# Designs tried in a protein design chat: VHH binders against Probable acid ceramidase (asah-2). Part 14

Target 1, 379 residues: Probable acid ceramidase (asah-2), of Caenorhabditis elegans (q09551)
Amino acid sequence: RKVDNPDFQPNCLVGGPDIYDPAQSEKVLWFDVNLDLPPRQRFQQIAKAYKKEIHAVFDVLNYFLTIIPGVNAWELIGNMTASALDKGMIMNPYRDEVLGIAEVLDVPLGNLVFLNLFYEMSRFCTSIVAQTEDNKDLYHARNLDFGQLFVWDIAAQSWGLTEALKKVSVNINFFKNGKLLFKGSTLAGHVGVLTAMKPHKFSLSMNAKVQPDIINVAKWYMGAYENTDLQFVMYFDRWLFENCDDFQCAREKIAGVKLLTGAYFILGGANPGEGSVLVRNTTSVQFERKLFDGANDWFLLQTNYDPDKDPLFIDNRRDPGNACMNKLTRANVGMKGIFTVLSSKPNLNKTTVHTVIMSVTKGYFETFIQKCPNPCWAF

## First folded at step 3 (VHH)

Design s33 (framework vhh_ozoralizumab_d1)
Fold by ESMFold2-Fast, scan of step 3:
Structure s33 (fold): chain B 379 residues (1-379), chain A 125 residues (1-125)
Amino acid sequence: as target 1 above (379 residues)
Amino acid sequence: EVQLVESGGGLVQPGGSLRLSCAASGFTFSSYSMYWVRQAPGKGLEWVSEIDSSGSYIKYPDSVKGRFTISRDNAKNTLYLQMNSLRPEDTAVYYCARDHGEWLPFGSYEYFQHRGQGTLVTVSS
């Protein structure tokens, strides 16, 4: 397959002269969500704080979809999604949580639900779990890439949607019965968590497939899954963190859940060797990779492709990422080392919204906004 | 303690109408989505209507759409189901159910575990 691409130049920063320190990077804001509140109230503080920024995301999407003057494609898509809600399935408490956000934002529910579905299906990712050499700690980290093909700014050399989504990236402390239950990274306006950790218990990042099951999504819009137990993963992650207290519980629930679309679940735990990637289809586990399946498998890296398939030529983050981890070596697994790998191109690219670094054993969780200076891959 | 008490069932002829009521207590009714589910003799639970906490989102399966209407009165902690154009296949015990708050398969026995004693609806000549 043709591999010569001048803008897709791996630049592994490990051992280089540049200093890449997460302490020098922009961090997102922290918010508290109290799960003891009625569902409609839980996310209203975040929605109020980010109302302008969320509307800017809507504006970018509306602008991209506006081809015919006088036809509001964003409104049409919102109306189609609202119609599908009558035949589809969005369960509580998540539906009431989204309704509360829609009320604060003064937007139709269908548009907000479409945005949440779009977040689940259209993102690209790099997730890593790695065991330290002394076996005391496990690090779990990911880049969230979103905004490919959505309004390129020639002067800024950036994607309009990606830049808007950087501004709605938030960290949440979820409280239940007056106590911290878990930490999550998300986008303001979304009630699901894409990356989350229950301190000292387990962590999760979910990666979308490059070819999501669009047929199942189309069938959902047509009402084919009405009264079924198939659901979008966007709310399952929240349920998982509210109902599991360890790696094994999380692994079993991920393995057994039925989903409208497949996904990659990257899971970390509190005990040495508790790291896995579950490749899920709608009903079962297709593949499971675990730390130390081979004696020297001290890390797992997952992008958006099945382990036995080649990445698309224009989107090979797997091979450079694996090479950069191998150059890092196990001895240098830690916050700075993993951050340096995820700051290396093309794993860092023009669509990278944010980078999350977690350590279950240390209880560490933080989300960073990174710049990708040219030359930097567009996708 | 969650308590749900259904009433309004009875014997009705095909084409007739019934209105079911459900009195809720032991929880903040206005904070929960509510459901009507039914179980015919020898069959599993079948979901027949859904209403969110505010009454803004309402959903029905095709089997009852256009014939049944769910509503709620949050001030009275009461859920209603207006059933019109009843058919023999609508014969079942009807349960009022609260959202359980857990990720369980929608329509499973466990999903509707917070339900009342039920009220029998018999559609027969």
Scores: ipSAE 0.000, ipTM 0.242, lowest interface PAE 14.3, mean pLDDT 80

Design s34 (framework vhh_ozoralizumab_d1)
Fold by ESMFold2-Fast, scan of step 3:
Structure s34 (fold): chain B 379 residues (1-379), chain A 125 residues (1-125)
Amino acid sequence: as target 1 above (379 residues)
Amino acid sequence: EVQLVESGGGLVQPGGSLRLSCAASGFTFSSYSMYWVRQAPGKGLEWVSEIDSSGSYIKYPDSVKGRFTISRDNAKNTLYLQMNSLRPEDTAVYYCARDHGEWLPFSYTEYFQHRGQGTLVTVSS
């Protein structure tokens, strides 16, 4: 059964003036990360630039948990994560990259590892890949939604965590041997990539599953991840962009990797028709949807639900997003058209942290901060 | 080319102590995390200690915590493992290992591929 969201209809601006022109939107700052540096040094420039903003994220998380008298929630979370880390080993270069950030921020390692895991596991998303009518270009774009239920500000009509996360959104150029290797969009303090592109090669965005594998997460917290070939998504994604040079390599590695938790991988390439959504469980590909599997499948849209499952009533971004893509039509696939779809409500909502637009063929990559003025869906 | 040479192994009685050393060359030792890993006869590799490049992050599994101490001397490119209160189950070949240096999705065995020839520790009689 499908469940509709009756409160908001898609704001699909098609064929008229593009009031959601990305050129008029706030852009995040670009930073360079030199992978030839020792791992501890790689992210320290970003950590220094965003120390205040990252601490503000920590403050919002701490405030949310301060409902319990006498509990230092930030210390408790840090100690719990440190206890989990004490039962196993964290592989480099992840450990040293995170340690370098922790040193700059002056926070315990456990707290920063918790933040990195929180970024990986607790987000909603809308990802789109769409082929232009002339088959020359593929556009890949996503909204990152984060902060549901974390400190509603009545006066500002916004989520405290979402507003804090907007301020730590950054773009990174990753360099190796003095050359640009790939581009990524992330949150300052996170060393993994959730949205990234190797110009002229391939692009990737990753969406979390609403029901992650709780037993595997619990096993990790109890130290049972040792002597396993299961990978954290953040380890795998960094490896993928450092070692694959095309869509086919990326597709094969995504299909074959063993993961600690399942995820959705939305993949774009440089050649016509190179667009796929791989629905991954921990050990295998559960579903794979490809551009042009059907005659009218010139786009793929993925939120946080398996294709054969209905979205939750209060979180149906899939059906409105598909409706807006169909209203846009293939003839209008381009940067502005796709941005307009991701600016439609409820795909743009009070938890939307940022919007990324990518084109592998053009080498284009940019992250935008959007406002969602009332009426705007809260989740 | 990573070169790691372990020494200090031998036969020791239960409750005894040994100090292992590892001489490193062929890379900038002060830039890498270092590990001690062991392999008991007929078993797989087991991580026993780690130390980061600065010596500020040190970690042990519960099996050796409180008995083993890892340390490093970056000026001498040398890694050490002080082993106290040795038990028969500590009998293994002990390897000095450098972190892989790359972000790779692979097993513990592949992660510790940059290791020396090993030094045998026998806790018996």
Scores: ipSAE 0.182, ipTM 0.626, lowest interface PAE 5.3, mean pLDDT 81

Design s35 (framework vhh_ozoralizumab_d1)
Fold by ESMFold2-Fast, scan of step 3:
Formats: sequence, structure tokens, C-alpha cells
Structure s35 (fold): chain B 379 residues (1-379), chain A 127 residues (1-127)
Amino acid sequence: as target 1 above (379 residues)
Amino acid sequence: EVQLVESGGGLVQPGGSLRLSCAASGFTFSSYSMYWVRQAPGKGLEWVSEIDSSGSYIKYPDSVKGRFTISRDNAKNTLYLQMNSLRPEDTAVYYCARDHGEWLPFGSGYTEYFQHRGQGTLVTVSS
């Protein structure tokens, strides 16, 4: 019934002399996006800077899809997505933002929209929110894991898609009315956010559910949700950071939104105890876990499984992650401590694209690229 | 501020043609995507054409594809809709609409997104 993760030695880096310093890790580049510009122009600087790297992501996806005999699946998916757009199912400004990127990249709009949707389908994530012992600061951090099953390189011992996605990881400062509005971590070519922070206000990371996202996406392609208020999580997250100024506003909007797919929303705030995990289905909140629901609940950790369900034995990052946080102890909650937990195997694995560390109270936001040397989980 | 003035509507027989014009002022026309949207009696807004700021990207729904042609003249701040092979179901008030150009509020539908539109021009297709 119970099956443990493979025996890595050591599995936790916390509590020993091997604590990793995030300052020694590779950081992604920062870009400015001015929301006062017309939507088509907002992301063109990033698209120009990463044109080659984004085409490399397309090449990996096309290779995987064109392996299906007798069909041009890449062209068919692009045409189906274009058909869905012709029915007006994605509203501006997001549609025109993606259009502006497509023009710079010289690719069909439908294929780029498909890429944006594909980014939302990450299956292996770890998010942590933890309160410092003095109650002054809250740290929020995540690993984004993507690329499992997409082109294993035997010589490099790595996933082709994961390595391509590492090269398109970027940080964005979003400006509105001439002022910094919020910070986000994303992949070049994507206009939504899955990890973001409004300095001194609130932070958010989204984890995908292990449920059939493909069925709901297929229904969207077939027009079953035409003329609906159902939202893609990535675009709703962008709206949230443009409209909310605190944890309570963000919590209430997340609780009330209608979504095409269920997701885990991990929230951090500016005040002591403002940390929550909202487990969402398409129409309602299934579960909500809060910091200090129990007296000793100084952290929350979310992977890709509902709290009342056991992780799959091949993907149990929840139990080792929780164990590593407990070994870290509350006294050591801080940037280095949390980074060390997210650098512990199997939470760091061969599908880990990047690691984001945030502190709302300090206004800190950075994205790091990590390697996972052997022995390391393939996914 | 934003002003959009439609013209060219009228009564036409099935199979006929009309050309609609929209004169834009109060904003930098060449920086915004433009739309034609229509509202039939007793129905909601329906998007019928889209053109980007440069005129290089143009889209139509299946209901008008091959019959309607959108175009723009950025030097004259004017948007056009050439309507051919008109059908009784094309009877509607036609609005020229500007891309919202700003943050789109969550829960906004077509009505909110196309709030920057003119007063409309009536097209009646009947014998």
C-alpha cells in the first residue's frame, strides 16, 4: 500500500553543513512590461530577446507531436486552437498580447496560444509558504517541474523539454500608470503568470491538480464553454494582480472565480499568519488550509495532490518535502533555509525548470535555475 | 474623449452590398486594434470582424467569413466594413469599436470590452 521514494543519501539538505546559498545559483534575467502600452506591444521585447529559445521549445513539441503516423498533429492543434479563437473564447487583452508575440516570432497565432495553454498543464510542482519564528516575515517559494516524458537525452541524463524551458525562464516587472504594480516569474512566450508577488501586498503560486485537464481543454476546443465566464488559471492570475491590493481581496477572488480546470492556489500576505492553500475545483473551494489552523502549523506545503489523498508512489514529493521542512525547523525559516528544502531530492528532480523565492514583507523576488546531479529522480 | 462615428447603413435587399465607415478621434487610431460588432433586435452583441493596428492581422467568425471585408486607413483615422451577399439575418445595428487598450476587468464580457464604441448604424436586409 505504502511505497517510499527511492533511497537517496541524503534526501534532506537541512540541518547540516551542506546548506545551499541561493546567491551561488544561476538567476534568470529581468524584463519590464508596461501595461500602459497597447496589448500587442507589451511582450514584444521579451519575444525578440528569446525568439531562438522559444523556437527551440516549439521544435521539441513539434517533434513529439509529429511522431504520430499519418497526421500533422502540430498543424491540426494550431488550426483547432485558431477555430476556438474565432469563436471569441479568449478575450483581450490576453489575445492581443499573444498576437504581438506571434508576430515577432513569425508563428501562427493558434500554435502560440496552444503553447500558452500547454504551460498551464505542469503536473509536478512544490509550493511552500512559511512564517518566520519572530512573525515579522513570511517566505513563499516554489519549484516548477515540467518536461517529463518529452525527449530524454541519455548522454546528458536530462529531459529535452525541461532543458529548453530553463532557457526561456524570465522575471518580469509589470508597470501601470508609470509605477511598478507587481513582479512575476514566467516562461518567454507566455502572457499569464503562475508565480507572482505584489511587493508588500501579497504573493501567489499555482500548482496543477492531478486530474484530467485534457478533458476540460478538449471541451473548450469543441466550443462547449463558448460565451462563458469560465477562466484559464494563468489569465485569471494576471487579472488578480492587476485588481487586488492585499491577501483578503486575493483570497476572496480566488474563492469566487469560475475556472476551466481545478488548481491549487498558494497565497502569502503581508501580515503575520497570512498564508493559505485553496484547493479549487471548477466552481468552488474544496478545501482551505491556513497557517496556524493548528498551533504548530507554521508552514504549508502543496504538491499536486488533494490533502485527503496519498501521492502516487512514483511522485511522492509531499512526504519528503514536509519531512525536510520539519528538519529545517521554524527557527531557520528564511531565504537560505527554504531554498535548501527546495534543493532537496526529490523536490529537486530532472523535470525542475526553475525555483522561485519570494518574501512579500521584504519585497524580495528571484528565480533560480538549478541542476539535479545524479542520483536524481527522472521526474 | 474617445469618439467613433459610424455611417453607411440603410435598407438593402437580400444579396445586396453596403459599405460601412467609422471616423475615429480622441485617441491614436494607428495604435489600436479595431472591431466591428453588431446587435440584432432582442439579441446580445456579436463580434463580426477584427483588424490589428497595422492591418496585417484580420479575423472573421464563420457567419460572415467570405462575405465581409474589414479594412482601415490610419492616415485618415477611418475603419471600413465592406458587406457583400447580405442576408436577412445580417439585420442589426453595427458598431465600430476600439480595443479596450487598458486592463480588462475580470468578469467583463463583450459588452464591457466593447464599451468604446460609437452610436451605431442600422443595417436592414429586407425585400
Scores: ipSAE 0.000, ipTM 0.256, lowest interface PAE 15.0, mean pLDDT 79

Design s36 (framework vhh_ozoralizumab_d1)
Fold by ESMFold2-Fast, scan of step 3:
Structure s36 (fold): chain B 379 residues (1-379), chain A 125 residues (1-125)
Amino acid sequence: as target 1 above (379 residues)
Amino acid sequence: EVQLVESGGGLVQPGGSLRLSCAASGFTFSSYSMYWVRQAPGKGLEWVSEIDSSGSYIKYPDSVKGRFTISRDNAKNTLYLQMNSLRPEDTAVYYCARDHEWLPFGSYTEYFQHRGQGTLVTVSS
């Protein structure tokens, strides 16, 4: 819809004096998850390490959902989710992994599961995949934005939920049969991954749609899908990285899976030109964009909108992001260049939880916490 | 090789009780969630009860909740199902099932692929 808003312009850092260097930015901690352990034990070390920080996330959500006296939406949602779990809709090993976390945290299971499911449906993101000029490397990177409208802190000039989620951002090395299988970026308390890479094989980031399909989630709460092969996106990612060894396998499985909600899958590979965005509905591929579909398509950028739809005027990260990539040029595709684009406003904003940079060919994977000093877009 | 051997089935009158047992071997029993599932004559497979590896998380569908009790003895590698207040609609072959390794492209009933030979329970007057 046509709406009058403040003038919105790209604020590219490329070529400016304030170029950001990822080497000088705050990095999250690395943890090992051994998939050879029983599911209940796999995430307990991370849960123990982040118990205080995860409780702080729960406190922000509880405060927000109980702010009206006499209305306890947090308790209601937790009880509804616990009821849905009793119907057996979330299967192992993911359910047992979450149960192990709940035991360590001493929190209601339903609220912990709801946090995982709500995250799948209601986040904003910018993902980029770009080919270097020499064709030797592909860089894949993303900003994860979550926490809009969840408790504004006047003194800190920040969103309470976003700041709490920054403190639970972690990197995981997943091991199987005693060897590194893949790397993922997640939030402590979650067993799924939205951003992951199998070194020298393939990488994936997933973005939510701005209009999530909630009808399947509502049907899941009612038990209508008890005999279905619909998958949660976060759990499907875990399966994908445990069962695929290259870009083609990952692409075919992403194209064929049935999902509880639609999503954007941004996929990178080990060979030149292996970069794609698959726009998924619950049952099929709606659109597929590939590197070098056009001669100048050396990068793909995806936010939270279908390719044939305009972004909301107050949430147009697509156009400035594309402008900043074009200003960067292909010659400057690399860790520092891509990080500089994702440090450019409004792609960096008050809801940005973390930034992930990956290179499949180098085996590089790192998650950064960025500050967005004023003036910074708050919505 | 996963081996599950059920026992304890038989003919019982409505309102009666039966205790089923399942002897597990060929895997680390204490590391897996276990299920009881049943198949009534001419019907599909139905989940009856679930117990996690430690015995701390137990679930039942509404159809058997309050009547059936699942338990396990990890030292003996044995799973149990205590069935009370039996009804004619409980008539089925009962299977002991181990938690499946990953099948994210399958229906939820595919998670019961690792099951034993079954034990027949007939509730009839």
Scores: ipSAE 0.012, ipTM 0.363, lowest interface PAE 8.8, mean pLDDT 80

Design s37 (from o08a with S31D R98K Q114D H115Y; framework vhh_ozoralizumab_d1)
Fold by ESMFold2-Fast, scan of step 3:
Structure s37 (fold): chain B 379 residues (1-379), chain A 126 residues (1-126)
Amino acid sequence: as target 1 above (379 residues)
Amino acid sequence: EVQLVESGGGLVQPGGSLRLSCAASGFTFSDYSMYWVRQAPGKGLEWVSEIDSSGSYIKYPDSVKGRFTISRDNAKNTLYLQMNSLRPEDTAVYYCAKDHGEWLPFGSYTEYFDYRGQGTLVTVSS
């Protein structure tokens, strides 16, 4: 069958004022979370503000998972997760933070915890870290792609879950002891951060692996990890930003943590050359790429595949993304240049929930909701 | 002002049982996770149990799991620790501790406790 689609091949936007339309790209709202408050109270303002939108996410998930006659899979998943929580699997403060959200939303705790752990199951992301030609600045950016195969809307030409998740995208300023501690991009209803930056210190984005460790997920539901040092990446990311003040601390903690599932950690720092991709399995670092491992390696790009594996034909964002970065050239690394690459198809696609642009050195952090007009790749 | 007052300690023989209580005041008890920690003679603080604000999430280290039971009564602002099958190595001062939401790594937890009570001595000896 003919699979000739412009979105598959490198088709790079070359940058210019006409490429980015602010009227078609919304910025998400900012909220303050005070970590000095009791955990139950910390996220209640966001939960109240987004109650309708979060319920819409649950409705899409429930609708999709009712495809099997006589089986309410959403209720089953919620009940299974609640049973695992009874075995002490989620640590404080995250347990109480999620519980506070559940009370505002009037939803079962198990289903909300499943939603909070849902990012472990996310399939598609693109993250970039790139050093400017003058070595003064480092830019870190990512597309979050979520919602593949979850309720296609024929009239709107969009994925129901992706459109629902766009509406719950938020930015958070985290405060501790009356001071700004770090900035994060997340989804309302989550207490973990998907993408975060400590201004002038370090930044992080996490990409999911396409092949999760199903055996470890099954073992978690059986309670095998009770009273262990095993962590979920969403909660580990929160801990990291609360406990590390620089790139080296973050790198060492990421390298040493024990995880339920493997993930890609894309890390940026404040000093020239502080950019890394750590390919993590559950117990160790499998691969590590660093800025300037070769003299011309001024950027790193990570999608959802190990470096020694080819992407699936229908999901090759790595090769077009790398081609677009090389076409941009190092001289044009900056907020607009990196944003232009992440607005290039297929890195921008029908499943793209949001785009985050960060600069650790400038202290810049912003999340954008992009439209992907046809022709636009569905996956 | 936050106040935590422990009681129920005493001398007990190996294999015996004790029930500790902690009366809390000066904060909204139902909003906070609570902990029991202990300090054996000449040793540092050791985490013994935790319970979330609702009483639904409970956790123990392997050293006390199956022998100790933590519970809470949010209407009475009281935390409890039921200790069964006591061993000489359980001899310690037991403290009730309040958490303001700091993340607790597995193992040593002492740097994350906001407030600790006066303690109650448990001696397991013949």
Scores: ipSAE 0.000, ipTM 0.127, lowest interface PAE 20.8, mean pLDDT 77

Design s38 (from o08a with S31D S33Y H100Y Q114D H115Y; framework vhh_ozoralizumab_d1)
Fold by ESMFold2-Fast, scan of step 3:
Structure s38 (fold): chain B 379 residues (1-379), chain A 126 residues (1-126)
Amino acid sequence: as target 1 above (379 residues)
Amino acid sequence: EVQLVESGGGLVQPGGSLRLSCAASGFTFSDYYMYWVRQAPGKGLEWVSEIDSSGSYIKYPDSVKGRFTISRDNAKNTLYLQMNSLRPEDTAVYYCARDYGEWLPFGSYTEYFDYRGQGTLVTVSS
């Protein structure tokens, strides 16, 4: 007898009959954010459009956190987060942007910031950057996996949080001085970006570490980082796209920033060979992998584990993903090829919220919502 | 410098018609797949229609299918949207957009809006 996990065998779709068509996948909606508007107004249109769906995400989190009758953990966490915010940990313009969203949603600011902080602390991902055989184009793509252990629906065979997060996935065109500045993929109610691209300049995706810096999070709640230069990764990503115009600037700023938590930064650029993975701890770069560090390193793949550490068997997306990229071969690097690898199980799984595909050189950016019909890995 | 300039929007009664135009410059218009997209008040961008470089392949969502017609004049570098039987829910700012989409072997395209115009407002009210 076999089950979908842990006996599930990876199935690379490359060259197979089960070719997954990006055009048949649901695409998320595009919104414009005008950075010339006062910060409180910038995200209010998105908040109005997704008020019901954002409340549904809050409901799933509240349900999970209210295990003990008579203890309102959601209210307690919201009040604690609001208290920590009064210490000045989140700088403007991000604080005022989140406040504007809270006003539209009619929710306490602390609960909304906790949701943003939860996105900071708790997501799994697969990111790929790959150079085409002719060296003319670079493709950068990622799966965002979120919702493990949050309300399994037996009838739908899906995670409640993952399904709710699919419904708040959006694309944003950020404008400044009347011009398109950059494109980002995010979740409605959040002012940061996990995946973004400045067309013809550079791209970025960020993956969380499996071992979070929980002591630093606890210190943040106690106000220990008041008036410091310490950055939330999600808000630093926004700052990066507003202040860098190329791969080298982005690389240097990522290397120098001080972070609340460590993370993996996957960078793509406009010139051949401009692809790297920076493994960041809170204060420094632990590792840096670059395209063509080895002669055959035409792609880099990053999940949620340090390069010198083996993933757990139940959460091994790295080895199947690498195998599927090698089966694709460099000759087939392109939009369809990369999408097909990220549609291969278990890279595509029950926790996959969305898939983003980018090409800096082509200026391409799109986010897809994929179905994962059974047999499909639960984690 | 890529430029897309929409025109033809305005106030119209339910059941009425409008024709939108998009004047393209700064690129070889005849080489590009083009889109019409719209944004209703308080809503996200909604895809309205798409057309390939030759004008032979055209798609619509069910919300406008049978009422809207996309067309292009490559000699004039102009994209058009003929809107018939307009409804209050068609009220939106309409944008034309250029795509870098790649042809897939099984007949599908990838999509991306790399440039769009300033938009033209269409208001459908009695």
Scores: ipSAE 0.000, ipTM 0.162, lowest interface PAE 22.1, mean pLDDT 78

Design s39 (from o08a with S54E; framework vhh_ozoralizumab_d1)
Fold by ESMFold2-Fast, scan of step 3:
Structure s39 (fold): chain B 379 residues (1-379), chain A 126 residues (1-126)
Amino acid sequence: as target 1 above (379 residues)
Amino acid sequence: EVQLVESGGGLVQPGGSLRLSCAASGFTFSSYSMYWVRQAPGKGLEWVSEIDSEGSYIKYPDSVKGRFTISRDNAKNTLYLQMNSLRPEDTAVYYCARDHGEWLPFGSYTEYFQHRGQGTLVTVSS
């Protein structure tokens, strides 16, 4: 199915005059997180630096959720999450890390925990892993799309939540025992990472499902999932980078972990052919796609749909993205080539918060804020 | 070396009260969250209370909420559990446990609460 709307028309920039250069795009700021500090202290510098911007995110969410006069839905959701936390346990070190952020921001813990769950389940994404023609390098990149339907600004022609989230996008160098352990891209206020790389070891990006299995989340809110820690995939990503040193370890842990909700794990490694997409439900691997399962599979692209499902016709980023990668060709896999694909519509759209480019083999990691010039799709 | 020594257990009748104490040494007590966990005969470990390093975050499961009170004295390196309105189903060995410091997505409660004392027996019977 096809949307007959000018703003939705795919526009692959590959081979065209408007080739994007990542050197000319806005980069996010880098922060150090010292994992040797007490957990409560680890994220307080970032929370202090972004307090105003994080409160702006909360303000947009509160404004959007205040639909009925006299009913504060944001307060109710926060109270429901606090009630759910009373029935189950949130494990350290993540609990104390989140508490430290809540203290700096002066916000209730329940609302901050809900924000973590909301980011995990409600965002759209495009992730790509691609092998260079000489087999020496692997590139891993993603667009994070979030903010659809949250406060449209007619004058700016943008989503209020998306614009607020652009301002809280940060890069983190995680240190342990005085040494760099791994690099991550996240949103200030979070202790998890959405996209991360351990230089010369492995990389990961996680995509949410458009139709997630919410039974365990529902059980947790109803108190039927008591005496269990919160198993958010973003926290698992942190654990993975603290405990794995290569692609194989990461792949096995991703395959074996039990989760509150399913997700797509896009994994890159240091050796030729180390790229995969694991489609996870709560208990098992549903599908696994690997680089070179077919002779022409020099890249893998994952949006927010299972491989056996068609994308929603108003949100078909999979087919144009795959076509644009094929137009790029393997010979042009590199930072600029992959960035050009992720700067191509509709993979770049009005909900795109940031773009991350990684190379495990080169140790390269950077996050960019892109503009989507009109015509640009709203979703 | 983490050392935790529980005391205060004993035999009590239903509806009675007991106060458990835990003396901590070998680590900076004021820097760690602490737990009380219990194990009934032939059952697995069950957490019954949690308190953060500053005493500002305190949690109980519904089975003990309103009856048990956890507290700590950081100056004395001591953790307490006040148990009121005791029931036969509260019969268990009670352990003082230090926070593991790490999330264990593949671990059991036994592994998560590995830093625990030898336990003190609480028997609720008439």
Scores: ipSAE 0.461, ipTM 0.765, lowest interface PAE 2.7, mean pLDDT 84

